# Ledger of designs, part 13: VH-VL binders against RecQ-mediated genome instability protein 1 (rmi1)

Target 1, 235 residues: RecQ-mediated genome instability protein 1 (rmi1), of Schizosaccharomyces pombe (q10160)
Amino acid sequence: MNQTTTLSTELTELGVRVQNRWLQSLLDYLAKKHSTGANTTPQLVMQYLVASDIRESTTSEGAAPYIVSEQHNVRIENTMLLQIVRVREIGISIVNQLEYLNDLEELKKLKGQKVIRLVHDESGDEEQNDDDGLTEAQDAVQKGSELKKMCRLILEDSNGQRFWGLERKPIKGIQLSTKLGTKLLVKNVLVRRGVLMLDPNNTTILGGSIEEWDKDYFPKRLIEELKGELSKTKA

## First folded at step 15 (VH-VL)

Design k47 (from k45 with light chain S53R)
Fold by ESMFold2 at other seeds, last read:
Structure k47 (fold): chain C 235 residues (1-235), chain A 123 residues (1-123), chain B 107 residues (1-107)
Amino acid sequence: as target 1 above (235 residues)
Amino acid sequence: QITLKESGPTLVKPTQTLTLTCTFSGFSLSTYGVGVSWIRQPPGKALEWLASIYWDDDKYNNPSLKSRLTVTKDTSKNQVVLTMTNMDPVDTATYYCAREYYGSKGWYAFDIWGQGTLVTVSS
Amino acid sequence: DIQMTQSPSSLSTSVGDRVTITCRASQDIRNYLAWYQQKPGKAPKLLIYAASRLQSGVASRFSGSGSGTDFTFTISSLQPEDVATYFCQQYDSYPYTFGQGTKLEIK
C-alpha cells in the first residue's frame, strides 16, 4: 500500500492531477507535525492545493489539450484545472467600476473594520428597470452586494498557458473581488475564437488563491490597473 | 503587504520574565500551512530558533532552553506572544519574529521577518 | 540537534567573481535547507529554500544545490550590493538550526 498512489488516485477522482514531487513535499511537511502519513486525507491535501500555484502542484493531464487561442468551435470534454490570473467586469463601464471601488475604500476607512466582506444581493443581481437616479455602483455599495454583470477572465493551466474565459451566464463567486489564483474546474467547455465560453454548468469554483498575486491587489491595485486601461482607450 | 513587528521591553533585569509580542498584518494564523516563529541573534553571533506556533495550534520550543519558553497566539488580533522566564545577561540579543509558510510554491523556510527588537538584560 | 557547519567563515573577493559557500549538516536533512542574506542592522532575507529553489524577487545570480548533508550556495557574478553575511538553515526537523555564517566582502 502506497500512500502517495492512494492519495493521487483519490485526488484524480476530484478532478485534480497532482504532481508527485509536490505531494511528497507536502507529506514531508505534515509528517514533522504528526505521525507519518496516518492522518492525511485528500480533503486536507486539497486545502493546500487550492493555495498552490498549479504549475508546481499539478501535472499537464489537467491542462488545455492544445493552444487555445488557435481554436474555434471546438469542445474540450475533459476536465481542466485552471487558476484565475485576472478578473475584469466588461458589462459595466470602467468609470462606474472605479466609482464602486472608491466608495468601498471610503466605507472601509469610516467603519474601521479590518476586512469588509461583500454580500451578494440575490434580489438585485439582474438589471432592474428603475429610474431613481442611483448608479449601479452606488446601488451595489448601498445594498452590500457585488458589482456584477459579466466578467472576462485571464486563466492559466498547469503548463503556464494563459487564455481568455468569458462568462456566457453569471457564475456565482466570479466578480471583481474574486481572489487572484482562485482554482476552477472546467469541463465540457466550448472554445469560440480562442476563448473559453464559461457558465455555471461547466465551471466549478474550488476557491483558494495565490498569495504572491493576491496580496494588496483588491481593491487598490485593481483601481490603478483600471485607471491605466481607461487612459489607453483615449488615443 | 505582509509585515511583522516585534514589541515589548528593550531592557529587563536578570531573573525577570520577558514578554514579546509579534503583531503581523497581511496574513492570518488561521491559514493552512502558516506558522510564526521567534528567533534571536546575540550581538555578533549566529541565529538561534526559539519557538514556533502554527495554524493548527501545534507549538514547539527549543529544548536547549528547557521550559523557559511559552508561545501563544491570538488569531483575532494577529498576534503571537513569546514569554521567556529567568532572563540572564547571556540572553541579550535581537529578537525576531518570522513567518514559516507552506505556500504557493511549496515549503518555504522563514520567508518574512520582522525588523527585530534588541533586548538587553542587565542589572 | 542537527549541527550546521559553513565554510568558509569569511571571504574577500572581487566584483564579477564566482562565490561559493558550503554548508554541511551533521545528519541527512533531505533537501530542506534554506539560505539567507543578512546586512548589518537588518533582519535576514530568504534567498533560497528547498536547497535550490529561488525565492520570488531574488536575483538570478544566486543559486543553491545539494541534498542529504552537503549543500552549496553560489553567486555567479558578485555585485557590490552582495556584501553581507550569508547563513544556511535546516528546516527538516526541530530544533531548526543555523550555520554560523559566512561574511562576504569585496576587496
Scores: ipSAE 0.792, ipTM 0.907, lowest interface PAE 0.8, mean pLDDT 88
Fold by ESMFold2, last read:
Structure k47 (fold): chain C 235 residues (1-235), chain A 123 residues (1-123), chain B 107 residues (1-107)
Amino acid sequence: as target 1 above (235 residues)
Amino acid sequence: QITLKESGPTLVKPTQTLTLTCTFSGFSLSTYGVGVSWIRQPPGKALEWLASIYWDDDKYNNPSLKSRLTVTKDTSKNQVVLTMTNMDPVDTATYYCAREYYGSKGWYAFDIWGQGTLVTVSS
Amino acid sequence: DIQMTQSPSSLSTSVGDRVTITCRASQDIRNYLAWYQQKPGKAPKLLIYAASRLQSGVASRFSGSGSGTDFTFTISSLQPEDVATYFCQQYDSYPYTFGQGTKLEIK
């Protein structure tokens, strides 16, 4: 029985079409290992796939069917597998975003916690009415509140085509701290003025990242990028 | 930034047991596809792979060193420890730890190395 | 154990020249071969993996080719900073094994 053919079929049933040479290289790697080589499952393959660059790991069947930037008022009914290249908050000014990110960095140093944990903790804490010596922004960061209104994404398909996606409704898990290279399944999405109109009904977050893109990115390199974007706007 | 650093004694007497610790940052040994390996290089000679330990607890030792090697990990401390018994002057070498990674573009071999530590075996 | 044989053992070449180093495996290792650069007193640096894939952040003048048992590493135009020893390594099967190295010098 051909293991690669069986796994490819199972992965296709999950909505992901893997490149055979990528799958074979993964199986070659796993075959040298005692604990997983003979027991490879589609679930295990997905763990590697969400950490992969889909330009390497997946076929063009999951890519955009045309040049997205040239389309208006069309619906892409097929399921696309995409990876997030960048996230930008567009409902909040860049200066306010920079203040938030800088405060997050300062409070992380004060608490000794990794900044990603602080950002991922959606606040349910009822803050008591006392003055503990922290500013309002520092209190929000300590409570784990995420700065979020409306995100615009740079998305990439398996062919390397990049295009915009706009949150039409908030999607849980998409925020400034979302890891670069996060994989999305997007289906039945409306394209307007060359932009994918994203919402929770047409977008499934598979997770993952691309290490080369995401290392040391949030929040320090994001701060640098936002400062550069602000300078171009101010100039 | 992703880094690895070797620590332990730099001078060992023959027959003693060497214990080296690899401390790394910027990645986790719980990540799928990650392994940490020990490689040594005697002065002026080729590299020799010693042992590997992976995210799924698989371990492999170079057969030429038989049962002299033990490799363990502590994922919560980002550490891998090599223990090598019955040290001999021929074991004098620079000892490296390095990451093996099945990453975003595939199987990378040893993509990141520590700076190495020279271990001299002498009476 | 898979023996890795590099040639030449050393070579001396001028800045701007094309450099070619070969590596032969004693048995088929498919394409699981890596090339490393090592400068004196430093750890190896991965340049090429999977025989021909350029590692992120490595200059494009470096390249690799080959499969099976015969592999080639090329520097398209030698730069002064490329003076180093270059090693091949198979990672097809345990034990992982390295070539003896090629010391590259500038005339």
Scores: ipSAE 0.799, ipTM 0.910, lowest interface PAE 0.8, mean pLDDT 88
Fold by ESMFold2, fold request of step 20:
Formats: C-alpha cells, sequence, structure tokens
Structure k47 (fold): chain C 235 residues (1-235), chain A 123 residues (1-123), chain B 107 residues (1-107)
C-alpha cells in the first residue's frame, strides 16, 4: 500500500474524503522539510486540511447527496464535511448587533488604557431594574460574553453547493466571531424546508478557516455587511 | 490586509555586515505552512533566492552564499532578520522579503512580496 | 541548481493580441512552477502557481500550462496595463531559481 492510499483510508475513518491530487501536493511540500521527515500522519494532514478550501482538498463523496434547498423532512445519514461561508445572528436585531460590535471595539480601547481596577467592586444597590438600563448588546459587552441567541449559517460543500444551516440548540464555537471557512462534520442531520437543522449532537467543529475569506472580516467587514442588510430591509 | 516591509541600511561599505529586518502584518509565522524568504534582484538582473525560514523553525540558505547568510525570526514581533557578512559591490541589489504559504488552494510559491529595499555597496 | 530558461527575451505586440512565453527547466520540476509579473520599480506579483493555477485576484486572461521541463504562459488578449517583465520560478527544489525574464511591450 502506498502512503497516499493509507492516509486516504485513515482520513476517511475520520469523516474526511480527501482529494488525491491535493494530498499529493501536500506530501510533496512536506517531503522538502527537515522537521516533518518522511513520516506523515493523518493528524498532520488535518492541520492543513482545516485551513484549506474543501472544494480543492476533498471529493464529492463528502458533499451533500442532492440539492438541499429542494428537500423536505429528509435525513442525511452520511457524514458531510462543510465549510462556513457566513454566520448570522437571527435572534437579535441587526441594530443591537451593530451596537455590540461597535461597543466591543470601544471597550477594547478602554481596557487597553485602564491600568487600575477595583477587583472587589460591589454595588449596594440591589438589581431592582434588572438590566432595564442596558440593551442586550451592552449587557454582553459588560459581561465579556458573546452576543448570541440563534445563528443561521451559510454552508458550502466540496461541490460548491451553498445552503442554510440553522442552530436548533447552541453549538459551542458558533458565534459572530467564528472564522470564515471553519470546517464542520455534520452527520445524521435533518433537512427541513431546505435547511440543515444543526445541534451539538449532529455537528462537530473541526476548526480552521480560509484566509482569503476571513482576513480582516471580523468585525469591520461584518459591520459593513450588516449595515447593507439593514438598508435593504428599510427600502 | 497582508503586508511585508523591509527595513535596514541602504548604503553599506565593502566588508561590512548587512542586517535587514522584514516586518509583516496580517499573518503569523506560527501558522502551519507559512514561511518567509529573502530574495534579491541586482539592477537589470534576475531574481536570486537567498534564504527561507518557516513556522517549524526549518531554515534554508542558498548554497552559493551559505557561509555569509544567517536568517532568524521573532514570531512574537512578526519579524524575520537577514544577516549577510562581508558585503561586496556585487551584492548591490534590491532586497525583498516574501511569504511562501501552503494555503487554502495548495502550495503557493511567493504569494505576497514586500516593496523591496535597495542596498548599495560602495565606499 | 536547476536552471530556468525563458523565451523570448523580449516581445513587442499589439493590444488584443495573444502573447505566449515559454520557460524550460534543466531538470524535471513536476508542476511546481510559478509565473510573476514585475513592473519597473515594483515588487513581483504572483500570477500563476503550480504551473496552471490562477492566483486569487488575477485576471482570467492570464493562464499557464505544462509539466516536467516545458512550461507556457499565455495572455489571451493583451491589455495596456500588461506591459511588464514576466518571469518563471521553480519551487520544486532548493535553491529556488528564477528565469531571466521576458520584457513585454506594446508596439
Amino acid sequence: as target 1 above (235 residues)
Amino acid sequence: QITLKESGPTLVKPTQTLTLTCTFSGFSLSTYGVGVSWIRQPPGKALEWLASIYWDDDKYNNPSLKSRLTVTKDTSKNQVVLTMTNMDPVDTATYYCAREYYGSKGWYAFDIWGQGTLVTVSS
Amino acid sequence: DIQMTQSPSSLSTSVGDRVTITCRASQDIRNYLAWYQQKPGKAPKLLIYAASRLQSGVASRFSGSGSGTDFTFTISSLQPEDVATYFCQQYDSYPYTFGQGTKLEIK
């Protein structure tokens, strides 16, 4: 058995249907380097795979088996490898999302300037107005948490088909700051009205990104995109 | 935006040691598959690769200049430094730093270049 | 060291014409060949990698082909902004080596 065939078999056990010409180019690159030697593992290949465009690095065997937007109440039992094209928060208004992103950048400046803090600060006031003075955006920034209720994703498979994914339950690692091109393994997913119904039980985050998509995206280009979406809604 | 910029002296006397710094932004040398290289171009002549340093500390020098070249990195500062000893007028050239990357579409050659710095070797 | 030989050394053609430049390697470099464009006083710009792959943001009129030792670079319809020197580079083996270049002008 040659090295490419062995690695492809091992990667398939991990849910990844690697494209042979891509794998060969990676092996050619690695063969030149002193630190990697001649022994390449599936784990090392995965480090490069998660940074790749799966349209280049994987085969259609890991793609959606049909046109997803045309399906109702079907379950895709096989494992698909997908990459995140976009993340959108749909449970919180665009205005509040814009406020959050702007406030986060301003808070980063303030934290970088402040060198003195009272670590045991305690208010004598009870929480009588219970966040009534704060928007959801301001509350998330003050708590140091992500602004999140429910995300909708644009997902892409190895064939370049794009379709929606909707979180039914929160998936840790999916939020507005999630890198574009993040790789997901999705298995046994229900398709409802052309949308993948995602949850932590059917979705595994492999990580990664696509540099060309993600560079300078969060938060600046996300803000620009949300402003554009807001203007079209008001038209 | 991904950028690289070369800095250092533009005039060097024969026998002196040249030290050039490449400062880059928008990527990290800790990322798998990334390397930074030095390439020079004498006026009116072909490009010549000098040295490369990679995320995993691998280093490579052009054998024709091997004993004269040292390349080092400071990943926390996003810097790569080239040192070249015993400069001669024949070493007059524009010196570039450039990124090599095994990225989203595969093995790129030098996909991003700095603007270059002209180094003149004369008395 | 792998020597890279370009042909022609210079070329003068008209806007809209098809341009072809060849590059020959002194030994097999598989498909690990890149093409660059360099304008006077500027850094090189990557156009083609892996012999035939178009770099992101590069116009589709540029293309490359070949493998082994013989490679071809083509501009399907020359534009005024394409006036530059073009050169090939192998990245199959250290030391990486470059062709001497082809100066392209509009007559």
Scores: ipSAE 0.789, ipTM 0.904, lowest interface PAE 0.8, mean pLDDT 88
Fold by ESMFold2, look of step 17:
Structure k47 (fold): chain C 235 residues (1-235), chain A 123 residues (1-123), chain B 107 residues (1-107)
Amino acid sequence: as target 1 above (235 residues)
Amino acid sequence: QITLKESGPTLVKPTQTLTLTCTFSGFSLSTYGVGVSWIRQPPGKALEWLASIYWDDDKYNNPSLKSRLTVTKDTSKNQVVLTMTNMDPVDTATYYCAREYYGSKGWYAFDIWGQGTLVTVSS
Amino acid sequence: DIQMTQSPSSLSTSVGDRVTITCRASQDIRNYLAWYQQKPGKAPKLLIYAASRLQSGVASRFSGSGSGTDFTFTISSLQPEDVATYFCQQYDSYPYTFGQGTKLEIK
């Protein structure tokens, strides 16, 4: 049995339906390299796949079976492979999100600077033993905590169809800092008013990104996009 | 932003060994499908590929120069180093480092180049 | 060793004109051919990969076609900023090899 067919079968068992032309180009690239020799594993292919644009790398068998925006109260039982185009936090105000992102950027400018404990002349330290002189936003940034409540995603399938996904329960790994182009496997998902109802039980994060989408996005371009969205709500 | 920059001597004497360093940012040589290559362009002539080194430590040298070329990497420093022995005036050229990438849309050739450094070989 | 024969070696034309440059490989390179633009004193810039795929951020007036041994690069409507040297490169097999280039000028 030829290598392409064997690999495609193994990848389909993992929920990924690769485009033959893409897989062949990857094998052509790998064939010129000594370290991969004559045998390429599905694990190696997956490493390239999660960094790919699935419009190029996968077939429509892993895509949405119909126009999602036109559906209500439908369950998609099949496993879909999707990539994240955008992440939006909708459970926290845009103003608070902007404060968080700006504080994160300010902390990066301070680069490894030791936290300075603030002491007031009038009283000095009071009863705030856990107060380190940082704002709550700066403290969250310093601790590496994400600002997270509930996200709405723009998702894309292999056919380039884009649709909303709503996080009905928190999914670990979905937050404002999630890389654009992150791959998801979504199985047995309800569609309500054209929106996929996501939760940890129907969503598996494969990881990855699309370099062209994600470079210089978080937090700078995200801040600009959120400012634009905020000005629309004030009109 | 993804950048590469060549550094090293701009003048070498015949028979000396040239050492050039490519320092890059915005990507890692530990990323699958990433390679860094050295390409040179003699004044008024075509570009010539010299050597490539990849994320998985594979190395390739142009057969016409193979014994003269050594390419190494330091992934933690985002650096690739070219060493070329027994320099000759015919080796006078602008030397570039460039990224080869099997990326999101498939197999790119050299998608990002450094600015280049002119190396003159003369007595 | 795969020779890349590029023609013409130079070309003068007017803004708005269609420009066509050809590249012939001495053996079958499938579709692993790239086109680059190089402006004076600058590094090459990738325009086209895999014979016909437009690189991200490159203007849509640039295009490529062909497979096997015969390849074509086209600028649909020449702009003043397109004055440069253009060259092809095969990346099917080591050693990677380049065409000599086509110097494009505006009359």
Scores: ipSAE 0.793, ipTM 0.911, lowest interface PAE 0.8, mean pLDDT 88

Design k47 (from k45 with light chain S53R)
Fold by ESMFold2 at other seeds, fold request of step 20:
Structure k47 (fold): chain C 235 residues (1-235), chain A 123 residues (1-123), chain B 107 residues (1-107)
Amino acid sequence: as target 1 above (235 residues)
Amino acid sequence: QITLKESGPTLVKPTQTLTLTCTFSGFSLSTYGVGVSWIRQPPGKALEWLASIYWDDDKYNNPSLKSRLTVTKDTSKNQVVLTMTNMDPVDTATYYCAREYYGSKGWYAFDIWGQGTLVTVSS
Amino acid sequence: DIQMTQSPSSLSTSVGDRVTITCRASQDIRNYLAWYQQKPGKAPKLLIYAASRLQSGVASRFSGSGSGTDFTFTISSLQPEDVATYFCQQYDSYPYTFGQGTKLEIK
């Protein structure tokens, strides 16, 4: 009723064009519960929205205004709500990415055991060149940082249109481990050769995921997908 | 994979208290919209909902059991525990834990179930 | 408590036949009605939620319809693997309640 109209207006101010039927379903669920039925806020609704499939939860008013792949050197001025379908690192070879992911899994197994015993401590060796792609993967794991140079995304809007997004500048929170279904607000973005040119100034990460997409994905399913992509480049 | 598994005694004497543990993996009780419920099924009979506990600590018990039920959770261990007092032979049933989820496509009801554990009340 | 009444209690029919099971709620439950399949010795499996929405991975021969108090579950063409007991369940309000079940057999 009046609650759905008020919430829809407040969510639109946050950049989200909520679908009324989805919002009503959420309110029905929340009204059943003691702690949430009395005082539903737009902040609480956003927590469910970022876990939703925006094809269900949002309207086409937040979607791309045309077929993105057919555009060049145009700017989409409106705010779009998008969800991440896939993340790919394109500045580092697939082989080096696979080594990184396998090293992460091996290191995780070692953490489940006793304190790591050092074989020896040698700090006097300074003249060694370890700056190729393999050493970069080892450095990322050791430093506890993400392996990242430049990501390309597959993005999806509320109409189910999928298109590419390319990081022009690094965006914090976009890496191989980024959850599938993560929600982005993208505004005033340049489209070049059918690809959205993303940077920290035009992209806001709302977070979230889609459970059906993200379950058991990182790193095991990603490793399998990258192996498949490597096999296709050989063929 | 998302899984739930029930554990606890399979034989209980009348008047004793039953304690069952649901251990799950592949999801967290800290996730918005997630709940874990206990449902039982006497041999050859209909399912009966017993209790639910949610991510925001809301708890609900079937009033037909007159507060015999206590449900608690340990989010760090991915466990939900059911305690049922004053067991009687009529409480002999297979006990399931199941997930309720308001997820990506909406309100799913009970989308994932454990295998169940048969609890016999006798002697 | 909301009583859920299924009809029929059992039925026996042939592979390829259309199967219809009904579920009636003692009061309005909007569309918050689920259908489950339970094979002998196994836990229930969710087939349909929100009266008519097919759960992921469920065959398209299964369908549901209805709102308010009267709901229908249909198998458009019965397959051998569909031998099971089928239950409706309301989740509109606590306590959640289940139908008594419909046992489906192949002749």
Scores: ipSAE 0.772, ipTM 0.904, lowest interface PAE 0.8, mean pLDDT 88
Fold by ESMFold2 at other seeds, look of step 15:
Structure k47 (fold): chain C 235 residues (1-235), chain A 123 residues (1-123), chain B 107 residues (1-107)
Amino acid sequence: as target 1 above (235 residues)
Amino acid sequence: QITLKESGPTLVKPTQTLTLTCTFSGFSLSTYGVGVSWIRQPPGKALEWLASIYWDDDKYNNPSLKSRLTVTKDTSKNQVVLTMTNMDPVDTATYYCAREYYGSKGWYAFDIWGQGTLVTVSS
Amino acid sequence: DIQMTQSPSSLSTSVGDRVTITCRASQDIRNYLAWYQQKPGKAPKLLIYAASRLQSGVASRFSGSGSGTDFTFTISSLQPEDVATYFCQQYDSYPYTFGQGTKLEIK
């Protein structure tokens, strides 16, 4: 029994079915490095897997069992490994989302200019939380928190099938800033009108990203995509 | 955008020590599977790999250059530094830094290169 | 060290022609071979990795094949912008080594 077979078995117990060719190439890469060599653990493999495109790294046993968009009121009991293609906030207006993202960009620009006004003022804890007409976006920026109510996702399986997922209850780690290509394990999920009904009980976030998708995405490319979506409603 | 840029002296006298800095942006050397390498190309000649340093602090030098090479990193500054001792006119070349990455589609070789810097060794 | 030998050293052909460049390793490198394009005064650009995998953003007219010691790089239909020097490189083991290059010109 070789290292590849042993690791594949261990990874399957974690809910991930890797392609042998992908795992072998990872082991070849790691073997040339003296810090890891032939001493590769499933935990180390998972670090690379969550950064991978699962169309390359995993087998169809972790994919959706049928065409999801054609299903209604069925439950997928199997565990699926999915990657996030897009995240959209649907419980907050696009205009407020754009305001939030633009304010984040302005704040980062000011910090880059070495303007340290907040250090000498020390009025931070006496933030006046009166309902002084601040939007949800303005509040989130001032508090340094994520702007979030309810997200809709575009998800992709190992076969490249894409389908919608909708948060029925907030899932920690899913927000506008969630990296594209983030890996999810989804088990026992209800499908309604071709959409996966996600909640914290059926969704586990493994993390990761796909660099090609995520580079320079948040917030600038997201702003451009949201502006484009807003413009289409004005035709 | 992912970029690397080489900086340092363009003219070095024989026997001097060359120090080159690779400054990069758009990725971190703390990411699993990331390495930064130095490669040189004498005018009109083949590329020669010099040294690599990886996310896990592994370092490798081309054995043909023996102990002349030292590679270090400063992950907080997104920098990798090459030091090459006892420079000789045969070391005249364009020096590149490049990223090696085991990424989303597997083991890339050198997927992103800096623009290169020409280093001339003469008296 | 693993020696990488390219053939031919120089090639002149017409727009639209099929171009084939070969690379031979002095020992088995499995499939850990990359192909680069380099234009005068510019850094190399990765085209192909793992012998046959096309890098993102690279035109589909470029392809690679082979394993072990013998590798082939192909441009299915030469375009004017493909004038460059092409290099193979093994990354199976240290030291990583490059071929001497193939200079591609339009006649």
Scores: ipSAE 0.804, ipTM 0.915, lowest interface PAE 0.8, mean pLDDT 89

